# VH-VL binders against Protein krasavietz (kra), part 7

Target 1, 172 residues: Protein krasavietz (kra), of Drosophila melanogaster (Fruit fly) (q9vne2r244to415)
Amino acid sequence: KLHKAQASQEAKRELQQALIDDINDEKPYNEITSDIKDFSQRTNIPDHEIIVIIWSTIMSLGEWNKKEELVTDQAVRHLKNYCPLLQAFASTDRSELALILKVQEFCYENMNFMKAFQKIILLFYKTEVLSEEIILRWYKEGHSNKGKMHFLEQMRKFVEWLQSAEEESESE

## First folded at step 1 (VH-VL)

Design g9 (framework fv_gatralimab)
Fold by ESMFold2-Fast, scan of step 1:
Structure g9 (fold): chain C 172 residues (1-172), chain A 122 residues (1-122), chain B 111 residues (1-111)
Amino acid sequence: as target 1 above (172 residues)
Amino acid sequence: EVQLVESGGGLVQPGGSLRLSCAASGFTFSDHYMNWVRQAPGKGLEWVGQIRNKANSYTTHYAESVKGRFTISRDDSKNSLYLQMNSLKTEDTAVYYCARYEDSGWYYMDVWGQGTTVTVSS
Amino acid sequence: DIVMTQTPLSLSVTPGQPASISCKSSQSLLYSDGDTYLNWVLQKPGQSPQRLIYEVSNRFSGVPDRFSGSGSGTDFTLKISRVEAEDVGVYYCMQGTHYPTFGQGTKLEIK
């Protein structure tokens, strides 16, 4: 029971290290994606866990500014480089939801990122890592209570924009 | 809306074969792991087997009681799941349900079919 | 295979009274993602199985608040705070942490 949990944790550390190695070797994202898919098949780790490991690994590679107003732009610049990799594992509603919940958790637990959530989600929307449908589902039904009121308020205008754009097009 | 409809059940003699189908509608079938579950008359639910999605290489796993006799397959282009049952025994008499795992990483059944009855008798 | 054991196997309850069903697994259901794939399925007489609770404590859409799930590791409980006539049926726990296995089922009857 304990041994199985330990083996699973080892597999996740192995994946994280392999990903770091591939990034340091400057492998093309298609090769990194292939390496991760091979690892996933061998260890039976599903995409919704892999995308979280990718997110955590990418964020671990950044040296973050302590100033809230500067860290948001720094994070967006950093994440732009990895959107194709995240997109490769954002293939299901569960993977997309797992990612948005993990971003919420990260921003809540790292105080200087508290105001960065909306800009990161907007980046992922623009790069098609996150769909409109899943962002709206998170807003309506999000499962995490970590900083919930702050993040819902940050997203309010963006969500209203997503909803109003469709209605405006239909009403003309 | 979101539906699973089984077909192909019937009466068959011991040693015979049947192929069950499960037609999916109202969702992206290709994203989901699919399960077959059966229930003998007056008995509990028994998992029969599972087939994973393309991202997980269509891997299959079977309950020990059917291993080597039953084969699960799928045709994503037709939104269909299949159960090929060979060397049928009277103990295989049951209602057969197909059931969907909500997503490839969410390991719980959220949609069940109405079932198709298989009777193996001599 | 993970073995799922339910107690009791049958339960008779007066309408409006509570019911409690226990489910024990032969090994921990905590998966590598931090989630616990212990689920509850209800089968009403003459009907197909229907979804009830997923991942220990989450109600599926349409499931009344009187149903609650709890537990961790190997020990899980399904509670109905006040049983109604429509709750008659067989309740199964099911694990998805490994390849799926079901408990024997608990038949809930009204007195």
Scores: ipSAE 0.000, ipTM 0.471, lowest interface PAE 18.5, mean pLDDT 86

Design i1 (framework fv_izeltabart)
Fold by ESMFold2-Fast, scan of step 1:
Structure i1 (fold): chain C 172 residues (1-172), chain A 122 residues (1-122), chain B 111 residues (1-111)
Amino acid sequence: as target 1 above (172 residues)
Amino acid sequence: EVQLVESGGGLVKPGGSLRLSCAASGFTFSSYWMHWVRQAPGKGLEWVGEINSEGSSTNYNEKFKSRFTISLDNSKNTLYLQMGSLRAEDTAVYYCARDTYDSSGEYYMDVWGQGTTVTVSS
Amino acid sequence: DIVMTQSPDSLAVSLGERATISCKASQSVDYSGDSYMNWYQQKPGQPPKLLIYDASNRATGIPARFSGSGSGTDFTLTISSLEPEDFATYYCQQSYEWPYTFGQGTKLEIK
C-alpha cells in the first residue's frame, strides 16, 4: 500500500516535471499530448488523474493578481492556451468531473479566485473541454463539499442559460 | 430572439440626474458581463463601464466613476445606469451591450441595444 | 489608456473594389497568443454591429468578404468586394485592458 503510494506519487511528480519541461521548450501541443500519452501507458496513470495534474501544472505557471476583478480575466486568458491539451485528456465523464471538481477546489482555496469559477467553467464549455452533460450533472448531484453552495449559486444562471440554450446555440 | 432594449433617455438640465434601463430578453443576462457605451452626436464610441453577472463587481472608465453608477436587477433581467451631475458633454446616445467571448477567452460585445438618447441642455 | 488610431478617417471606394482600413494601438494588445481586438460596423441611426473579434474571427452571420488580420499594435480590416450596404463607419476596439477603448472611426464612402 505504502510502497505503491510512494511509487505512484513519484510518477506523478515526474509527469509534472516533464510537462513543465515540454512547455518551457515550446513544444507543439500535439507533441506534448503524445509525450503525456506515452508516459501514461508506461506508468498506468489514468486520464482522470492526468487531467488534474495538467490543470495543477498550468495554474502553477501563472503569476496571479490578488485583485478578484483582475485575476478572473488573467486566468481565462492564461488557460485558453492549454485548452487543446486539457481536451485531449477530457475523454470520459470521469475525467471531466475530476477537472470541474479540481477547479472548484482551487477557486475555494484561493480567495481571489472565489468568483472566477463560473468564467473558467464557461471557457471549458466553449472549448469543449467540459460537456453540457457533465456540468449539469455536477450542478444537480455535486461531488465536493468545498464551497458547494457558493459555487452552485454562482453557476445557477449559467446552468439556466445552458438548459435553454438549445434554441440559442442554433443562431451561432 | 436575443434582444436588448434601452429606455429612460430624454431632455435634462445641467446638474440633473437620469436613470437609464436596459431590458434583456431571449437570454439570461446574469450569465454575462454587461456594458454601457455612449456616442455623442457625430462622434465615436466611448466605453462607460461594465458589471458582472452577479452585479457584485463593476469596472468604470475613470472619467465617469464619480458621477455614474451601474447596477442590475437579476429578477427583472434589467441593467441600469444611474447618471448624476449631468453636463452638456454627456449628451449622447447610450447603448447597452452584452459581453461574450470565444474559446480563446477574448471579450467582445456581440449584442447591442438600439440606444436611448440623453440630451443635456437648458 | 490604450489609444486606438484608425487610418484613414474616411475612404472613398467604388462598388466591387477592395477596401482596407488600418487600426493602430498605442501598445500591444496581444496576450497568450491572442489579439484582444474587435471590429464593429455602424450605419447612421443604428447601433454598432460586431464584425470581427480576436483580430481575425468573423462574427455569426458576417459575410466572407469581411476579414481581419494583424497582431500586436497593427491591425487591418479588409472588405474584398464592396457591396452597397457596406458604406458605413467602422470602429476598432481593444479589450486588452480597462478602460476599453475604440478608434475614432473610419467612414467608408461611395466613390
Scores: ipSAE 0.000, ipTM 0.464, lowest interface PAE 16.8, mean pLDDT 84

Design i10 (framework fv_izeltabart)
Fold by ESMFold2-Fast, scan of step 1:
Structure i10 (fold): chain C 172 residues (1-172), chain A 119 residues (1-119), chain B 111 residues (1-111)
Amino acid sequence: as target 1 above (172 residues)
Amino acid sequence: EVQLVESGGGLVKPGGSLRLSCAASGFTFSSYSMHWVRQAPGKGLEWVGEISSSGSYINYNEKFKSRFTISLDNSKNTLYLQMGSLRAEDTAVYYCARDEYGWSYMDVWGQGTTVTVSS
Amino acid sequence: DIVMTQSPDSLAVSLGERATISCKASQSVSYSGYSYMNWYQQKPGQPPKLLIYDASNRATGIPARFSGSGSGTDFTLTISSLEPEDFATYYCQQYYSWPLTFGQGTKLEIK
């Protein structure tokens, strides 16, 4: 119903505002995580929606460089501070996939980020926000239509490396 | 201040083993990927391997994969390199280096620890 | 493995002069407009110091006289006006493919 949809939308806006407030108050990531988990308990928002809200909020707080090459380093540096927070809500395959798809859409919709996708995904892989399994799944079947061929091509060498490193560590 | 201090180097006989440590201070160690890089006397730099901040992703130069093991202990802010089956050609200064942005940018290095493999 | 070859092996230059160091990769280390290569400076008895990342970006605290350029397989490090502290060995490094590999080094010597 209309009222149910409105209530769900209000809960999501409340979470975004609470996250902005926590970040502006410079709370450590463990306190921010606790605040979000408390909110999740009250509102029943699932982790795969929470992680997308966290990503969108973090990115909305940046003042981004116009140069494609410089914005990548800026974004990686900015996101490094929030990897523990993102990891806390990357608890399921669904949450990880939701995050990678949202990163793809963000990079596509913001032209100066078109070349940033690969380095952001590699950051998330190295910090264990995203697993090898989900990156490979995204590459084969779970990707968005937004810039599909462009982002697949960016990831080709990294994916080939992931697959070759696993060639003797069986995938049954 | 941000610093990395290597230790554990020394003289060892061929076939022996040695464990190097790299103690981190002045930054949040658990948030950084780490590298081991070596340099033989009068020679250039050679990458040994890297480890993710959690310790679960480890990537080696194939030359070392069967003989060397990289690990870390976030509770001690310390990175390790366990070296086995040592050979004369493993004689080098061993550096640890921090990868701040998780993308092979080695922005902070230790002073190095010397390993000499000789009979 | 990607082989990084630097030229020259050594270069003798005078204070205030321009120095140019080349680095050639055995295969392209560029992808989608980014070049996956860095430059380091090393002085005797010291660890390497990051100078340039992603071919052309100066690392924090690196003077403006240092610049990097190039893409694909051919890269250049330029020092526009040499100062006494610049006499060192310089290494290029690729991170396009594992294992990470360094060039053999180029030694800048006072003329």
Scores: ipSAE 0.007, ipTM 0.496, lowest interface PAE 12.3, mean pLDDT 85

Design i2 (framework fv_izeltabart)
Fold by ESMFold2-Fast, scan of step 1:
Structure i2 (fold): chain C 172 residues (1-172), chain A 121 residues (1-121), chain B 111 residues (1-111)
Amino acid sequence: as target 1 above (172 residues)
Amino acid sequence: EVQLVESGGGLVKPGGSLRLSCAASGFTFSSYWMHWVRQAPGKGLEWVGEINSEGSSTNYNEKFKSRFTISLDNSKNTLYLQMGSLRAEDTAVYYCARGEWYSGYYGMDVWGQGTTVTVSS
Amino acid sequence: DIVMTQSPDSLAVSLGERATISCKASQSVDYSGDSYMNWYQQKPGQPPKLLIYDASNRATGIPARFSGSGSGTDFTLTISSLEPEDFATYYCQQSYEWPYTFGQGTKLEIK
């Protein structure tokens, strides 16, 4: 029981360290993606856990401004460079939902990121990391209790826009 | 027209049970948390609890959690409050109210007219 | 539980005059720049009606003479020029923590 928990924890730490090393070595993202997929097959870690580890690792590499007004744009610039990597593991609805929930949790636990949530989700939508379907599902029923009042209000206009675009597609 | 209509109130003896209903028209529960709020004669407002649109998540005032249960039936567009082990102190007008998931935190924008529950021997 | 205390319990004001009602929370109801504090109006035999949400935002259809202000623990509802229909009981309510709690109410009476 302990041994299985230790093995799983060690595998996740190994993935995080390997990802840090690959990024520091400036490997192409397609090579990093292949390395992670090979690791996933060896360890049986599913995509919905892999994508959370990738998110946490990428955020750990940033040296974040403590001023709320500056950190949002800093985060968007930083994350833009890793969207192809995140997209490679956003292969299921489960993994997309896992990502949006961890972004919510991160923004809640780091007060300077409280207003960054909507812009990060918009970035992931535009880069095809997150689908309209999963963003709408999160908004209705799938959200974390952490900061839910704030993050739902932050997303309200974006969700209205998504629903408007969907209706236009159906009407045409 | 958006409306909430409560029913099921009446006279009940101490220790008894009663089920209140709240019928919604002009909207669906889809984007809303539904609330029960009560008001004893001549007194202020007291929040009982809330339920999400799917009926999968409830939050209660701990004072009521062991005796009262909130549920809903989306096919009937109806909210329920099941009340058990009723006491004289439960005598009140019971209102149902609507709040959006985020606006439930901000406020309840649509209310029913209330249904009166009297607990007396 | 967060205790909401209103002052005064009752207030007599003349038509056309300003009315100010205070509400104090036992702890801060602020979160990430928002104040989770709402105001309701209730007339005899009627349900409460939402006036103000998030401390200062008027609900749909509420006249401009109603305004809310404050943050943290101290909040105020102001009616700039009293109309006959404004004589009612007013309640503040916090939506920061479960259980949601209301103040005891302030009754507005004609002077």
Scores: ipSAE 0.006, ipTM 0.476, lowest interface PAE 14.1, mean pLDDT 85

Design i3 (framework fv_izeltabart)
Fold by ESMFold2-Fast, scan of step 1:
Structure i3 (fold): chain C 172 residues (1-172), chain A 120 residues (1-120), chain B 111 residues (1-111)
Amino acid sequence: as target 1 above (172 residues)
Amino acid sequence: EVQLVESGGGLVKPGGSLRLSCAASGFTFSSYAMHWVRQAPGKGLEWVGEISGSGGSTNYNEKFKSRFTISLDNSKNTLYLQMGSLRAEDTAVYYCAKDYGSWEYYMDVWGQGTTVTVSS
Amino acid sequence: DIVMTQSPDSLAVSLGERATISCKASQSVDYSGDSYMNWYQQKPGQPPKLLIYDASNRATGIPARFSGSGSGTDFTLTISSLEPEDFATYYCQQSYEWPYTFGQGTKLEIK
């Protein structure tokens, strides 16, 4: 069903452009969210694909420092502006997992972001974009092969804490 | 105004138990991790443990893990430290402290402290 | 446990002068690009107050005369020009590994 696949890809490109236009027009978060939800209804694009498009679009708008130590802080500051938008489409476990996998892929493909992964995930956890449950699921089974050992090591302290607390809570 | 007010301190015999409370106001209590830190008379600071804003996750200094339990009640915006098998060396001022975020690992707001004295 | 050692134990400095306090960790407290080292100020009869977090970031409302530096195992708190209200005890604290541990404290006294 090539025609359906082509129509879906065109719709995703239209969403990305509409989001760029809304951001350039400095629309408030609520209006941007409303525009995307309207688009989703018309095109039948699910939240787990929308959140990935939002992430990719937001990251495409940044002019990133090539130095690893500077780009992490820059990325966190940039992303803080869009956490309410990401949260609006992080309503399902599938959407949250899709986001964390795309963040992993982005950080792997952009070498200066290799050490930024943990800080971005921590930001999303603090802003309720990502839940404890999905971060633990990603660590155990849901991670991409791209930079696998590197990103697992980055998350080790945070995940050890989550796992220790989870075991104690589940026990008694 | 963000405030933390500890209570429940007092004189306890060795082997006894005591529950400390920390009443929080001025912020969304369930969104921040909370810590207990103690300070013996004329001595430095010692971290006791931490709990997530949801109450679902706790971490302890191993020194206290078998004798102390941290909990919270989000309906009352109150953090608790249940202390058992108390010893003379547990004599200290006990502070509750707010994490800067859900897990930033540094404490931006502290209560005035409540004094626990363990003496026979 | 990670042992935090401060030097000096006490320091006497005149108003308007610079004060420098050192903190050494028994092992590196760097993780994923950050140094998990914080500084607190405590006055008699008061709780500690956060000054610096993650080695070099000033907490909200902390005057610019306070600065932190360092990485790995060696960290420094600097007060560029002492004010009367700065005479207190200062503690470093690592948040790299449980249990979080504090230095023994450095008492800053008027000269």
Scores: ipSAE 0.000, ipTM 0.463, lowest interface PAE 17.3, mean pLDDT 84

Design i4 (framework fv_izeltabart)
Fold by ESMFold2-Fast, scan of step 1:
Structure i4 (fold): chain C 172 residues (1-172), chain A 122 residues (1-122), chain B 111 residues (1-111)
Amino acid sequence: as target 1 above (172 residues)
Amino acid sequence: EVQLVESGGGLVKPGGSLRLSCAASGFTFSDYYMHWVRQAPGKGLEWVGEISSSGSTINYNEKFKSRFTISLDNSKNTLYLQMGSLRAEDTAVYYCARDLYYGSGDYGMDVWGQGTTVTVSS
Amino acid sequence: DIVMTQSPDSLAVSLGERATISCKASQSVDYSGDSYMNWYQQKPGQPPKLLIYDASNRATGIPARFSGSGSGTDFTLTISSLEPEDFATYYCQQRSNWPLTFGQGTKLEIK
C-alpha cells in the first residue's frame, strides 16, 4: 500500500498543476469545478483537502506587494475572482473550517499579510464562501488550538458585528 | 500505528552540536503542528518550540532561539532539532509531540515520542 | 512569560478516594470565552499523556473519573475515584501565549 500512498501524493500535485494550467488557459469556473469534482471522486481526496489546495494554488499565482499597506487590497482584489470556485468546495463545515485555518496560517507565515486576515474573511463571508456559523465557531473553538491573539483581536469587531446583525434580524 | 520516534541523542561535550530527529507515521502530518519539549533529570517539562506542518511558521521559547533551530522534511515526515553551543544545563530527555491544527479533535499534545536522551558532559 | 504554579507539589490519597490538584496562572489564560489550559499525566519512564484540553474537555480515551474545571487564572484537575494506574505526576499547561509553559508538576502517590 506504499504505492497507493505515493499515488495519493502524486494526485494532489497533479490537481494543483491542472488547476494552475486551467486558470492560465482562462477556463470557465464551471468547467474547472466539474473537472475538480471528477478528480476528487477518482482519487478520493476529500473536499477539506481540495479547498486548501485551491487556496494555496490561487495564492501562488499572485505576485505580492511587500508593503503591508498595499498587499491587503491586492489580495482581496485577486481573491474576488476565485470566490465562485472556492464556494463550490465549501460544501461542509469541515471544509469551511479548513479554509479559514489555512488563511490564518498563510497570513501568519507572510509578515506583509498579518493585517490582511480580517478583510479576506470578510470577503469570503460576503461571497458566501464562509458562513457566519463557521466564522463564529473558528473564533470560539478552532482558533483556540494555537492561541493566536493577533488574529482574534483583528476579528473582534467583525465578530461583534455578526452577533449584533443576527440579533437585529431576530427582532423582526 | 500512530507514532513518533525520536533519535539522535547521545553524549556531547559543552560547546558542541547535535541534531535530533523525530519520524512521524500513521497519521496525516499536514494537519498538525509539531513541538519539541524537554525534561531535565528529575525535573518538569519545558517547551522548546513549535513548527507548522509547512515548515514556514516556527515559534521558539526565547531561551533557545539563538542556539537551537527547528526544521522539518515533509518528504520524510520528519521533524528536526539542531542544537548548537550546548551546555551542561541542556542535559535532558527531548520529546517530540504533535498538536492538532486542522479539524475536529483534541487541542493539545495528544501523541508523543518516547524521547531521546541528550547528555552534555566533558 | 505566563508562570504556572501547581498545588500541592505532592499528595497521597487512598484508592477509591477523590484527588484534586490546583493550577494557578500568573495572568488570565482566557480569551473569547475559552480557557487555554491543558492537563497531562506522566508515569515514570514514559512520555506525557494528554488528559484534558481547554480546561474541561476530556481527551479521547480518557476515563470519566478525570475532570477539569476553572477559568481565568484558577484551574482544578479532579480524579473522582483513584485507581492504581493513576500513580503519576500531573502537569498543567497554558497555550494562551508564547512561550507555552507547564506547571512544576504534582506527584500523586496512592497509599
Scores: ipSAE 0.000, ipTM 0.487, lowest interface PAE 15.3, mean pLDDT 84

Design i5 (framework fv_izeltabart)
Fold by ESMFold2-Fast, scan of step 1:
Formats: structure tokens, C-alpha cells, sequence
Structure i5 (fold): chain C 172 residues (1-172), chain A 121 residues (1-121), chain B 111 residues (1-111)
């Protein structure tokens, strides 16, 4: 008999493998999305867990350049291909926050990505994966202490721009 | 602000029934598992049961499975504990609690103030 | 059921000193590199408050003086330098398997 912790981890592993299989089979994103939603309903894994699994799976498929200047552009190009899939599971503020926190953790744990954080978040903002609201919430609360000062500094100019755009939108 | 507010506690006679409510606010209720945990006067914590993400699964401590039922109403952001065949040993403060971040995490990151149930003749 | 045993039942410590509370599970609560052990603080008349989850992760807003360690069956909660607000009852809880179970509690008192 599978213990609860084991069963949960096996379900997440199965989702990662199913996603890898769909990508390798070159399925269109609407079919991949449908497959994942079916899995979610069957296993009860919520969107905030699914989006993290999608992120981790996508990043595991990349062969990353060791040079931080080159890896940032490589990562943005790679992730651009999967923004429609990520967006499909960025359905709640919780799932958006889960994603930004996981991106922060990944960039901190992989030193060649330390300078990539802001550009990845900007990509997700431009592609409607992350909302202005959640980026501002992350900035103010910064829940993860991993590299906090470094990543907050990277985001400062972008956040100031977002706040200026918000003020203009409110005024209109 | 994430809040949980219990209600429905009170004095009840042995063999009676009582329904506790837990009103949730400040988070997406349907996205989290919810728990009931009780504490008898001067005693430690005892897990009663849980209802998982969107109410899709329920798990109980075997002590309560035949007498207690957990349910929720996502439209009202409210968790319920229906208690039947109450006994003196069910006298306790009943807390509702929100599951932590991870799927099947099993830790409780936000707790209500509790509601007191007293079973006596 | 997994039985959680805390030691000591009560502990008297002076302000500014280190406090260490132990928790033993009747079987391993580890799976795939994770330890499914959590710690809560409870003050009289108040609900429990999450301190540590999954053995070593500090919950949001919990001061750095609180730390958790351990794996398998043996876990420890450490308060590096006691402050007045830390005098409370502490509970460990396993989340490895249903039913979730708590230790009997350790009451931390001023010396």
C-alpha cells in the first residue's frame, strides 16, 4: 500500500512524465492543456501545483549555457515557446505567486541564472502569465528569503514602471 | 488578510447532534484543503479530519468516522463539521484550519479562534 | 497510527538561553528526501500557530531564532535565544500518513 506522502509524490512524477511525453510527441498546446486538465481532475492536483510542475519540467528540458550572460537570453527564448501552456494554469493569484516564487528559487539555486530573474518575469508579464498585481505583491512581501535583496534590486526599475503605468491607468 | 471564524459551539446533551461552521475569507477557499482539529480541556491537539482541494476527497481519524461528517459550501466559503451521537469525551474546543501550500501537505498554516463544545447532562 | 512522543513534557529555561525540544515518531516520516514533520506553538486561550513545516522550513513571519532539524524518526525544535513571548506549549505533528497525529506537547516555562 502506498503511504499518502508517497502517493502524492508519485502523482506529481506522473504529471511530469506525461508532460514530457506530450512535448516529445509535439502535441499542440491545446491538447497538452487538455491532457494536464484531465490529469488534474483525476488526481486533484490544483493549478498552483501544476504550474510549478510545468515550470520545473520545461526547465529540465533545457541544456543551459554556463555563462550567465548567455543563459538569460537562452532561457527567455526557450520559455517563450511554453507561455501559452503556463498561462492556461496561471488561473488564480495563488498559481501566479507559486510560479514567481519557484522562478526565484530556481534562479537562486542555479548561480548562472542569478541575473535572469527580471527578464523571465518581464516575459511572463508581457505574455499574460503573470499579472501586475501579483508581481507587486511579490515585491512588497518577497516571501522567499533566497536571494531576496538581489532579486528585489533586479526588479526595482520594472516595479517602478508598473506603478507608473498603474497610476496612468487609474487616472484614465 | 486570511481569516477563519468558527461558530456553532455550545452546550449539548449526550446523544445529541451539533453542526459547527467555519467561515473563510482572504483566500481562494476552493484551492485549499481544510481541517478540523479539537482540543479537550487541558489536553493536547487531536486531528478530526480533512476535506481536500475543492471537496473532492475526505479523510477522517477513525475515532470520528462513523459519528462526524465534514462538508463545505464553496459558494459561501464555509466549512462544516456535523457531529452526531455526542459523548462527554467530545467536550473540546474545535478549531478549523487551512492546509498549507503543497498538495497533500498536511500541515495547517492558518487557524481559527476555535468554538467550544460542551457535552453534559 | 503513527505515535508522536515529545520530550521533555516541560522545560524551564532562562531568557536569552537556548531551548531544545525533541519529537520521536514511532516509524519513519521520510519520503523521497522530505521529512513530513511540523511544529506548532500554542499560548493559553489561543489557537496553535505554525512555526516549522516539513522538518526545517520556517513558516511566514516566524523569527529566525526558531529552527527545526532531524529526519526519519527523530526531530528537534530549537529556539536559539529565548524571548518572553516564547513561553508557550509546543507540539510536533506528522503529516506523512493519515490520521495526522500530534505529540503530547512540551510546555516551555520561565526558570
Amino acid sequence: as target 1 above (172 residues)
Amino acid sequence: EVQLVESGGGLVKPGGSLRLSCAASGFTFSSYGMHWVRQAPGKGLEWVGEISYEGSNKNYNEKFKSRFTISLDNSKNTLYLQMGSLRAEDTAVYYCAKEGYDFWSGYMDVWGQGTTVTVSS
Amino acid sequence: DIVMTQSPDSLAVSLGERATISCKASQSVDYSGDSYMNWYQQKPGQPPKLLIYDASNRATGIPARFSGSGSGTDFTLTISSLEPEDFATYYCQQSYEWPYTFGQGTKLEIK
Scores: ipSAE 0.022, ipTM 0.659, lowest interface PAE 7.9, mean pLDDT 88

Design i6 (framework fv_izeltabart)
Fold by ESMFold2-Fast, scan of step 1:
Structure i6 (fold): chain C 172 residues (1-172), chain A 119 residues (1-119), chain B 111 residues (1-111)
Amino acid sequence: as target 1 above (172 residues)
Amino acid sequence: EVQLVESGGGLVKPGGSLRLSCAASGFTFSSYWMHWVRQAPGKGLEWVGEINSEGSSTNYNEKFKSRFTISLDNSKNTLYLQMGSLRAEDTAVYYCARSYGDYFYMDVWGQGTTVTVSS
Amino acid sequence: DIVMTQSPDSLAVSLGERATISCKASQSVSYYGTSYMNWYQQKPGQPPKLLIYDASNRATGIPARFSGSGSGTDFTLTISSLEPEDFATYYCQQSYEWPYTFGQGTKLEIK
């Protein structure tokens, strides 16, 4: 069991550093995606772990405003730049669920992000990082107990909209 | 001793519903994911789904997701499988099993409870 | 879904002889030195019993004659010297990705 935990920690650190290096080298996102997929192939890291590492790395690159009112917009603008990268690894239900749970955990553990959760999830929905199906699964039964009451209430109207939307009737 | 005991199996008609229970003794659900795994007569093992110790996260084999629901009650140290819209092909022995944290292998299994779906 | 394929479907081995069972995953189930491949033994009328986890680790109480090996997509369960109590069906199972999937089983019969 120790072998699994130790190998995971080293692999995550190595991938995070490689991602930081690629961003600092100003590589286009399709090259960054290719580099990460090559790393995944040789180390066999599943997409549901890669997407969490990408999220954590991206968030580590920001200098965050301490005020709840300002940090939400700052975070959305910052994350928008990396949605193509996140989308490339949001390939399974497990990957999408891992991401939304990690966003929940991050917003709970960083007080100034407590009100940012819904806007971040909305961004990921609009950029096809997160599907309607996974957001509904999270809302009903997949959510963490961390900040549960706050995050479910933040998402209530968005979830109601998802359930009521007639996408076909809005084609124009 | 660590033990899992399933109950609630029986004969049910197609389209019916049935709830299985799995009572844990000698340990608490803390730090464990609980699983349901089934086995049709003379066939292999098929994973149904899992639930975390808090009951806040579930994962299902997609073929069961719309008809089956996994839940647990920590105060009773009991895991549940609610089965709806039952079909003849759901006839199987249903096992509960546990896995520790993120290690994913199932180290303790119950004896199983038999569900027969027949007219 | 990751498809697990075992070979052979059945195997007859004499007492004291070596038995080898193979398991192939449709995609890699290894992660930076760890392979998420588990082996279970099932006797008639009984639940499965964990033998090997993470490709090569023996579960508590499992005799040394049982060993697992492999990485990536190809895995092997070996019983070095077959005992009478080893008559059973053996299943491989990947725990790398949802849904967790099992092989079709290998029935081991004593000659």
Scores: ipSAE 0.000, ipTM 0.472, lowest interface PAE 15.1, mean pLDDT 86

